# VHH binders against Band 4.1-like protein 4 (epb41l4a), part 22

Target 1, 289 residues: Band 4.1-like protein 4 (epb41l4a), of Danio rerio (Zebrafish) (Brachydanio rerio) (o57457r11to299)
Amino acid sequence: FYCEVLLLDESKLILTTQQQGIKKSTRGSVVLDYVFSHVNLAETEYFGVRYCDRSHQTFWLDPSKTLAEHKDLIATGPPYTLYFGVKFYAEDPGKLKEEITRYQFFLQVKQDVLQGRLPCAFNISAQLAALAIQSELGDYDPYKHTAGYVSEYRFVPDQKEDLEDSIEQIHKTLLGQVPAEAENNYLAIAKTLEMYGVDLHPVFGEKQAEYFLGLTPVGVVVYKNKTQVGKYFWPRITKVYFKETQFELRVLGRDCNETSFFFDAASKTACKNLWKCCVEHHTFFRMPE
Key: E = the ipSAE of ESMFold2; O = the ipSAE of OpenDDE; V2 = 0.75 times the mean of E and O plus 0.25 times the DockQ between their complexes.

## First folded at step 10 (VHH)

Design m6 (from k2 with V105I T108Y; framework vhh_5c3l_4; at its last look DockQ between E and O 0.75; V2 from the best seeds 0.50)
Fold by OpenDDE, look of step 10:
Structure m6 (fold): chain B 289 residues (1-289), chain A 125 residues (1-125)
Amino acid sequence: as target 1 above (289 residues)
Amino acid sequence: QVQLQESGGGLVQPGGSLRLSCAASGFTFSDYAMSWVRQAPGKGLEVVSVIYSGGSSTYYADSVKGRFTISRDNAKNTLYLQMNSLKPEDTAVYYCAASEGVYEISGYEVYTDYRGPGTQVTVSS
């Protein structure tokens, strides 16, 4: 049994039967423990390990299931590729207890921006990137950081020179910020972005219209054509149900009446995953941080 | 083959306690909401308690709140119901039930995919 766990710092953790005793019969929790220990995490509740099936759908490793019970994972390997990441985005990362936890959040969000999962306006992108540079390189030094030094890094999709120039200018203003401070400031900005911590699931509504359901720290968001058309806070969610490819979200209205919203997923697997993720988010975020 | 098997029922005096267990097999236990439902003589099925797949969310009927505790061990594929301060009105056949894809805070509408044969609980002086 051979697993490769990609970490947020782009390093790779290798898990094998020979070295760690990992087998198909091994529970997901054991794998998670190895990963969490490796990155020295204490606040493990925010994190998980995910994998992609052959159709590129993402799933979280279930700690209570054996690896063998993750049929979609088993079908992909060996090697079995896993990805360490934030599963539940803290509404305020600044309130996280451990610096290492915050650092991992920083890495995750940085990746989210880079991969386009977290869209940013130009100015915000520049600020975030500058803070990331500050964290990694420290203070701007004209002898070390010659013109164009930012071009060696990637922060956003389709990064252009104008952004890099802006990043360099902003970096000069961040003099004195230690890495932890820069990272904290990064997260302070990122958490205000609309798509921060949004777990998107593609679905279909009436007449096969395309939607996305976003699972967030505060509730479920419904998107149509990249426009938010609905938002339901977790306390208002009274029922989450799936059958076959149909997903039902029941919401308590202000008039004390319940309304059910129905969506269709592309497959039973996708629908179940949506349901599971929704339930897990609700469970996690119904309690105060 | 899916199997649910309840145990732990019996005769107990009012104020007494019982612990029910349900052994599950033949399906991915952790993916299912598990429930205890009961049927008293001459009455319909009543949902007593529900624990959802994650284990952190539970539901209790008003009649058993504060007295009953539902729990699950996914590693052992076992569902439990700790019943304290039992009353004569708790007398019923108790069934273990499994439901896929159900997460409901109100617990009123529980779709049952699988149900065990039940165990008799009798509370009498």
Scores: ipSAE 0.392, ipTM 0.733, lowest interface PAE 1.1, mean pLDDT 93
Fold by ESMFold2, look of step 10:
Structure m6 (fold): chain B 289 residues (1-289), chain A 125 residues (1-125)
Amino acid sequence: as target 1 above (289 residues)
Amino acid sequence: QVQLQESGGGLVQPGGSLRLSCAASGFTFSDYAMSWVRQAPGKGLEVVSVIYSGGSSTYYADSVKGRFTISRDNAKNTLYLQMNSLKPEDTAVYYCAASEGVYEISGYEVYTDYRGPGTQVTVSS
C-alpha cells in the first residue's frame, strides 16, 4: 500500500505498508490518527481526510471502515492521494482552544480564498492577503520587500496589480503583529463572509430546476442562481432521509408544523454522500458538546 | 448481502438484567438506523427502541423507558440493548432491524428494511 496525504501547509505525509504497516484492511481511524499525530492536533473533531473519485466527487474517509471498503478510493490507485482538511468549520475560530488548531483553520481558509470557494470583495481580499503576508514575512521591511514583492505570492484567484498595491499598503500598517496574531485576525474577518464553511452540493428541484444545498455551521442553505432562497437551522431540522436519488429534509417551523423539502441528486452515489455529509453536520453542530 | 444476527437472550428472573447484541454485516453500519423490535407470544410486533445513524439520537417505547438502553459500536458493527429491571411482560422474541438512509429527530417512526431471526427473552420465576 502507498498513499500520499496532502497537508494544508503544502507538505506530504507518506503512508506505506513498509513504514507504518498500513494495508487495505487497515481502518480509516488508524490513518486519521497518523495524520492527527503528525500535525500535533488535540482538537481533532473539526478535521478529516478526503479523497476524490474518478468523477472528481469528494468523499470523507470513514474512520469506521477499512480502506478496502472505500471502493471509490481503491479504484483510483495505487498510488492513493488523500487530502487533510477542515471537515466542520467552527463558527468562531477564535474560540478554538489550541493555537495549532487555529493555525490549521487559517491554512484551510487561506486555501478556500485562493481557490475561489470563499469569495471576497476587493477591500476584504486586500486585508486578508496583507494579514497572510504579515504572518509569512513578518513586518514590512523596505530592504527585504522590494517593489513587486507581493506578486511572488498568491492569495486570491484573480490577483491584479491594483490589489497587490493595496496589499502592500496595508502590510505596512501591520507592524508588530506576530504570526499567530495576524492569523487570528485573518480568521476573524473570514468567518464573517457568506460562504465561510459552506459545503456546496448540486441538486435539482421541481421541473429539473437547479439548486445548490450548502451545508454550513448554522444549518442548510438553499441557493438558486447564486442567491440564498432558503435557510434551515440545524435545531429545526428533524429528518434527513434519502432513497435512491431523492433527498428529503424535514423542518420544524415556528408554527410547530413540519414541512418536508425534496431534492434530487444526479446519482445514487451523490445522494448518499449528500445525506451522509448532512447527517454528520447535523450531529456535530446540533449539540454544543 | 445484509446479515443481522442477535444473541444474548435467555431465561431470567423478574428484576434481572440481560444484554442483547446484534452483529451486522453486508452494509455500511454507521449509515443505518438500527432498532430493536419484539414480539410477545400471540401479539404483533412492537418497536422497543431505535438508535439513528451517528448514535446520538434515540427512541424508547414508553413501556421500557428508564429500564432499557440502546447503544451501538460502529467500529465493531454491533448493536446493543441493555435490559434492566426486567418484567414478565418483557418476555418476547427480540429482533434486530436496520434501515438505510434514515436520520430522524423525535425518533417515533420506524423504518425496518432488514430484520434478523431474533433471540428469545423469557422473564419468569
Scores: ipSAE 0.451, ipTM 0.740, lowest interface PAE 1.4, mean pLDDT 89
ESMFold2 (binder alone), look of step 10: mean pLDDT 81; pTM 0.831

## First folded at step 12 (VHH; framework vhh_5c3l_4)

Design n1 (from m3 with A33V; at its last look DockQ between E and O 0.72; V2 from the best seeds 0.62)
Fold by ESMFold2, look of step 12:
Structure n1 (fold): chain B 289 residues (1-289), chain A 125 residues (1-125)
Amino acid sequence: as target 1 above (289 residues)
Amino acid sequence: QVQLQESGGGLVQPGGSLRLSCAASGFTFSDYVMSWVRQAPGKGLEVVSVIYPGGSDTYYADSVKGRFTISRDNAKNTLYLQMNSLKPEDTAVYYCAASEGVYEVSGTEVYTDYRGPGTQVTVSS
């Protein structure tokens, strides 16, 4: 067995049979424990390791299953590629107890912004990027930070000169913020953005209309053309069910009547993954009232 | 071929304990919601307990809370029910049931894509 685990700091952890004794019969939890130990995490419940299948669908490695039981992972290698990341986004990252946990969240959210998964308006983009550069470079120093220094870094998609000028101006105002403080301030802003912690799954409604279901820290959100058209909080969700490609979400209304919403996934595999992720989110973020 | 086979039933005095087991094969056990359902003489099926694929999310009927404990060993494809402080009212046939793709918070709805033949539990003196 030979795999590389891509970490959020862009480094790799190599796991093999020879070095760690990892075999196809090894449970996913053992792999996760090696990764968690490597990055020195104690607050592990927010994190997981994911992989992509041949169809480019992503899955979280199941800690309770053997590697052999992950058929779609096994089909991709050897070698295998795994991705460490935040699985459940804390509603308030500031309440995380350890700085190393907040640092990993910061790295994940910074990646989410850079990859366009967490859209930001111009002024928010400038603030976030300035905080990221304060963490990376420290205080602005006109003798060290020469003209155009921001352009050596990428913080957002489509990073243009007007944004980079704004980033520089804000960086100048952050004098004295230590890296941990800047990172916490980054998370405090990012947690308020609409797409923070949203895990999108493509689904189809009536007459094959395309929607996305977003699994979020507060509930399930339904999107059509990037516009929110439904929002169901975890405490009001009473049933999550799938059969074949049909996904059902049952919601308790304020009138105490239950209503079911139905969607179709592209395949049974996608539907099962959506179901599993949704149940795991429900369990993590809300229990029934 | 899917198989569920219960074991561990029998005759026990009130206050006693039994441990039920259910051996599963023919499906990916770790992906299934597992449950114990029972049928007392002259009554319908009652959900006793449910355990979800992760093993930590569980449901218990009010009549058994604090006395029964459901667990699963995904490595051995086995479901368990530890039954303590047994009462005559617990007398029933106990069935192991499995379903894929169900999660509901009441715990009272039974989904039995597969069900075993059952094991008799009799509590009497």
Scores: ipSAE 0.436, ipTM 0.718, lowest interface PAE 1.6, mean pLDDT 90
Fold by OpenDDE, look of step 12:
Structure n1 (fold): chain B 289 residues (1-289), chain A 125 residues (1-125)
Amino acid sequence: as target 1 above (289 residues)
Amino acid sequence: QVQLQESGGGLVQPGGSLRLSCAASGFTFSDYVMSWVRQAPGKGLEVVSVIYPGGSDTYYADSVKGRFTISRDNAKNTLYLQMNSLKPEDTAVYYCAASEGVYEVSGTEVYTDYRGPGTQVTVSS
């Protein structure tokens, strides 16, 4: 058995039968423990390990299941590629207990921005990138950081020179910020972005209209054509149900009436995953941080 | 063929304990929401406890909170219900139930794709 876990710092953790005793019969929790230990995490509840099936659908490794029970993972064949990441985004990362946890959040969110999962306006991108630079390089030094030094880094999709110039200018203003401070400031800005911590699931509504259901720290968000058309806080969600490809979200209205919203997933597997993710989010975020 | 088989029921005095087990086969146990439901004489089915696939989330009826503990062993395809501090009102036929995708916060609705034949639990002096 050969598993590769990609970490948020872009390093790779190799798990094998020979070294770690990892087998198909190994529980997901064991794999998670190895990963969490490797990155020295104590607040493990926020994190997980995900993988992609052959259709590029993302799944979280279930700690209660053996690797063999992850049929869609096994079907990908070795090497089994896993991705360490934040599973549940803290509403306020600044309230996380440990610096290392915040650091991992920082890395995750930085990746989210880079990969376009977390869109942000130009000015916000510049600020975030500058903070990231401050964290990595420290204080601006005109002797070390000559014009164009930011171009060696990537922060957003389709990064252009104008952004890099802006980043350089902002970086000069961040003098004195230690890495932890810069990272905290990064997260403080990022958490305010609309798509922060949103786990998107494509679905179909009535008449095969395309929607996305976003699972967030505060509830479920419904997107139609990239526009938010609904937001339902977790406490208002009274039922989450799936059958085959049909997904039902029951919501308690302010008038104390329940309304069911129906969506169709592309497959039973997708629908089941949506349900599972939804339930897990509900369970996680109903607990106080 | 899907099979659920409860065991562990019996007669117990008030304040006593029982541990129910449910052996499951014929489906991917680890993917299913597992529940204990019960039917007391002259009453309808009620949800006693629910455990979701990962086992981290559970539901308990108010009447059994603090006394009953649901658990599952995916490796053994077995569902458990530890019943402590049993009361006469706990007397019922207890059923093991499996559902593929039902998450209901109130626990008032009984959703079952599969259900066992049940095991009798009698609490009496």
Scores: ipSAE 0.748, ipTM 0.888, lowest interface PAE 0.5, mean pLDDT 95
ESMFold2 (binder alone), look of step 12: mean pLDDT 82; pTM 0.834

Design n2 (from m3 with A33V G55S S56G; at its last look DockQ between E and O 0.74; V2 from the best seeds 0.66)
Fold by OpenDDE, look of step 13:
Structure n2 (fold): chain B 289 residues (1-289), chain A 125 residues (1-125)
Amino acid sequence: as target 1 above (289 residues)
Amino acid sequence: QVQLQESGGGLVQPGGSLRLSCAASGFTFSDYVMSWVRQAPGKGLEVVSVIYPGSGDTYYADSVKGRFTISRDNAKNTLYLQMNSLKPEDTAVYYCAASEGVYEVSGTEVYTDYRGPGTQVTVSS
């Protein structure tokens, strides 16, 4: 058994039968423990390990199941590629207890921005990137950081020179910020973005219209054509159900009546995953932080 | 063939303890929501406890919170219910139930794709 776990710092953790005793019969929790220990995490509840099936759908490793029980993972064959990441985004990362936890959040969110999962306006992108530069390079130094030094880094999709110039200008203003401070400030800005911590699931509504259901720290959001058309807080969600490809979300209204919203997933597997993720979010975020 | 079989029921004094087990077969146990439901004499079915797949999140009826503990062993395809501090009002037939994709916060709705024959629990002095 051979697994490669990609970490948020872009390093790779190798897990094998020979070195760690990992087998198909090994529980997911054991794998998670290895990963969490490797990155020295104490607040492990926010994190997980995900994988992609052959259809490129992403799943979280279930700690309560053996690797063998992850049939879609096993079907991919070795090497089994796993991805460490934030599973539940804290509404306020600044309130996380451990610096290492915040650091991992920083890395995750930085990746989200880079990969376009977290869109941001030009000015925000520049600020975030500058903070990331401050964290990585420290204070601006005209002797070390010559014009164009930011071009060696990537922060957003389709990064242009104008953004890089802006990043350089902002970086000069961040003198004195230590990495932890810069990272905290990064997260403070990022958490205000609309798509922060949104786990998107494509679905179909009435008349086969395309939607996305977003699972967030505060509830479920419904997107149509990149426009939010619904938002339901977790405490108002009273039922989550799936059957085959049909997904049902029951929501308690202000009038104390319940309304069910129905969606269709592309497959039973996708629908089941949506249900599972929804239930996990509901359970996680109804608990006080 | 799907099978659920409860065991561990019996007669116990108030304040006593019992541990119920449910052996499951014929379906992918680890993917299912597992529940204990009970039916007391003259009453309808009520959900006692639920354990969800994955994270192992659990639900308990208010009447049993703090006294009962639901757990599952996916490797053994077995569901458990540890019942402590039993009361006469806990007297009922206890059923093991399985459902694939139901999450209901209130626990008032009973969703069962499969259900065992039940085991009698009697709490009496």
Scores: ipSAE 0.783, ipTM 0.903, lowest interface PAE 0.4, mean pLDDT 95
Fold by ESMFold2, look of step 13:
Structure n2 (fold): chain B 289 residues (1-289), chain A 125 residues (1-125)
Amino acid sequence: as target 1 above (289 residues)
Amino acid sequence: QVQLQESGGGLVQPGGSLRLSCAASGFTFSDYVMSWVRQAPGKGLEVVSVIYPGSGDTYYADSVKGRFTISRDNAKNTLYLQMNSLKPEDTAVYYCAASEGVYEVSGTEVYTDYRGPGTQVTVSS
């Protein structure tokens, strides 16, 4: 067995039979424990390890199953590639107990912004990027940070010169912020963005209309054409069910009546994954009401 | 073909213990919600306990909470119910049940996509 685990700091952890005794019969929890130990995490409940199948769908490694039971992972290798990351986004990362945990959240959210998963307006993008530079480089120093220094870094998907100019001006105002402070300020801004901690799953409604279900720290959000058309808090969700490709969400309304919403996933595999992720979010974020 | 087979039932005195087992085959056990459901004489089906895949969260009926423990061993495809401090009211046929796509927060709704033939538990002096 030969596996690379990509970490949020862009480093790799290599896991093999020869070095760790990891085999296809090894449970996912053992692999997770190696990764958590490597990054020195104690608050492990927020984190997991992902893999991608040949159809580019992502899955969380299940700690209770053997690696062999992850059929779609096993089909991709050897070698195998796993991705460490935040599975459950804390609603307020500032309340996390350990600096190491907040640092990993910072790395994850920085990646979310860079990859376009967490959209933000020009002014917010500049503020976030300046805080990231303050954390990485420290205080602005004209002897070290020569013209164009921001261009050596990527913070957002469409990083143009006007944004980079704004980033530099804001960096100059952050004098005295230590890395941990800048990272906490980054998270304090990012947690307020609409797509913070949102795990999107494509689904179809009536007449094949395309929707996305967003699994979030507070509940399930339904999107159509990038517009929120429904929001159901975890305490009001009473049943999550699937059969074949049909996904059902049962919600308790303000009138104390229950209503079921139905969606179709593109495949049985996608539907099972949506169901599993939804149940895991519900369990983590504490249901029932 | 899906198979569920319960074992471990029997006659026990009040206050005694029993351990039920359910051997499963024909499906990916680790993906399924597993439950114990019982039927007392002249009564309908009652959910006793549920264990979910992944996180392993559990549910217990109020009548058994603190006395019964559900567990699963995914390596052996086996579901267990440890039953302690048994009462005459626990007398019933106990069924092992499996469903793939169920998560229901009350734990009281019966889902038996697959169900075994049951094992009799009798608590009597």
Scores: ipSAE 0.496, ipTM 0.747, lowest interface PAE 1.3, mean pLDDT 90
ESMFold2, look of step 12: ipSAE 0.470; ipTM 0.739
ESMFold2 (binder alone), look of step 12: mean pLDDT 83; pTM 0.840
OpenDDE, look of step 12: ipSAE 0.753; ipTM 0.889
ESMFold2 (binder alone), look of step 13: mean pLDDT 82; pTM 0.837

Design n3 (from m3 with A33I G54R G55S S56G; at its last look DockQ between E and O 0.10; V2 from the best seeds 0.00; counts 0 for: pae E 7.6 > 2, placed apart)
Fold by OpenDDE, look of step 12:
Structure n3 (fold): chain B 289 residues (1-289), chain A 125 residues (1-125)
Amino acid sequence: as target 1 above (289 residues)
Amino acid sequence: QVQLQESGGGLVQPGGSLRLSCAASGFTFSDYIMSWVRQAPGKGLEVVSVIYPRSGDTYYADSVKGRFTISRDNAKNTLYLQMNSLKPEDTAVYYCAASEGVYEVSGTEVYTDYRGPGTQVTVSS
């Protein structure tokens, strides 16, 4: 049995039967423990390990199930590629207890921005990137950081020179910020972005209209054509149900009446995953931090 | 601190009836969605019935519709399940469950905040 776990720092953790005793019969929790230990995490509740099936749908490793029970993972064949990441985005990363936890959040969010999962305006991108540079390189030094030094790094999709120039200018203003401070500031900005911590699931509504359900730290957000058309806080969600490809979300309205919203997922597997993710988010975030 | 305790289970012949009770304590019973879930031997946890705290709306699994009735007495912090016309396939451990939300997976998985130790219901001739 051979697993490769990609970490947020872009390093790879190799898990094998020979070295770690990992087998198909191994519980997901064991794999998680190895990963968490490797990155020295204490606040493990925020994190998980995910994988992609053959259709590139992402799933979180269930700690209570054996690897064998993850049929869609097993179907990918060795090597089994796993991805360490933030599973539950703290509403306020600044309130995280451990610096290492914040660091991992920083890495995750940085990746989210880079991969386009977390869109941000030009000015915000520049600020975030500058803070990332400050964390990585430290204070701007005209003798070390000659014009164009930012071009060696990637921060956003389709990064252009104008952004890099802006990043360089902002970096000059961040003198004195130590890495931890820069990272905290990074997260302080990122958490305000609309798509921060949003786990998107494509679904269909009435008449096969396309929607996305966003699972967030504060609740479920409904998107239609990239426009938010609904937002339901976790405490208002009273029922989450799925059958076959149909997903039901029951919400307690402000008028104390309950309303059910129905959506269809592309597959049974997708629907179940949506349900599971929704339940896990609700369980995690139902109570205020 | 939270406690749920089921009672009323036992052995009954097919076609018979049982009434389950669940005594709740340690939380604001009236604010919680209450459920009966069951687990038959070799099967997963199945949601049998749900009753909501405010609307009083009820849900029943298709397999028990028309036969089972869920009710609650908030003054007594007690949940009930009247089971009529029992069938052998109803044999299971029945659990009382409490949740601010109910999560059901078509009779295979369920998530709840609290769950009792369960009471055995056996339907056999």
Scores: ipSAE 0.137, ipTM 0.467, lowest interface PAE 1.4, mean pLDDT 92
Fold by ESMFold2, look of step 12:
Structure n3 (fold): chain B 289 residues (1-289), chain A 125 residues (1-125)
Amino acid sequence: as target 1 above (289 residues)
Amino acid sequence: QVQLQESGGGLVQPGGSLRLSCAASGFTFSDYIMSWVRQAPGKGLEVVSVIYPRSGDTYYADSVKGRFTISRDNAKNTLYLQMNSLKPEDTAVYYCAASEGVYEVSGTEVYTDYRGPGTQVTVSS
């Protein structure tokens, strides 16, 4: 058995039978524990390890199942590729107890912005990127940071010269922020963005109308044509159900009446995955700390 | 083929205890929501208790709260119901049931993909 776990700092953790004793009969929890120990995490409940199947659908490694029971993962290798990341985004990352946890959140959210999963307006993009540069490079120093230094880094999907100019100007105003402070400020801004911590799942309604269901720290959000058309907080969600490709979300209204929403997923596998992720989010976020 | 087999029923006196077991095969037990459902003579089905596969969250009917405990052992594909302080109104056939794709916080709906043949529990003097 040979797998590599891609970490948020872009490094790899190599796990093999020879070095760690990991076999197909090994439970996912053992793999997760190796990863958590490697990155020195205590607040592990926010994090997981995911994989992609041959159809490019992503799944979280189930800690209670053996690696062999992850049939779509096993079909892809050896070698196997796993991705460490944030599974449940804290609504307020500033309340995370350990700095290393906030650092991992910072790395994840920075990746989310770079990959376009967390869209930002121009001014917000400039602020976030400047905070990321402050964390990585420290204070602006005209002897070190010569013309065009921002171009050596990528912070957003479409990073043009006018944005880079704005990033540089904001970096100059951040003098004195230590890396941990800059990272916390990054998260404080990012947590307010609409798509922060949103796990999108494509679904279809009547007449194959396209929707996305977003699993978020506060509930399920329904998107149609990139516009939010519903938002249902976790405490008001009373049932999630699937059969074949049909997904049902049942919510309790303010008047104590229940309403069900029905969607189709593209496949039974996608539907089961949506259901599983939804149940896991409900469990995590319905029971506040 | 899917099989659910209950055991542990019988005759007990009021205030007594029984432990029901359900051996499951033919499906991925760890993925299924498991429940105990009962039918008293001349009555419809009543959800007694539900246990969810990953969270381990449980539901109990009001009539059994504090007296019954549902549990599962995913390694042995076995569902349990510990029944304490039994009352004559607990007399029923108890069914082990399994469903996939239902997560309901209250556990108020009877929904099963599979159900066993049942085991008789009789509470009588």
Scores: ipSAE 0.013, ipTM 0.431, lowest interface PAE 7.6, mean pLDDT 87
ESMFold2 (binder alone), look of step 12: mean pLDDT 83; pTM 0.842

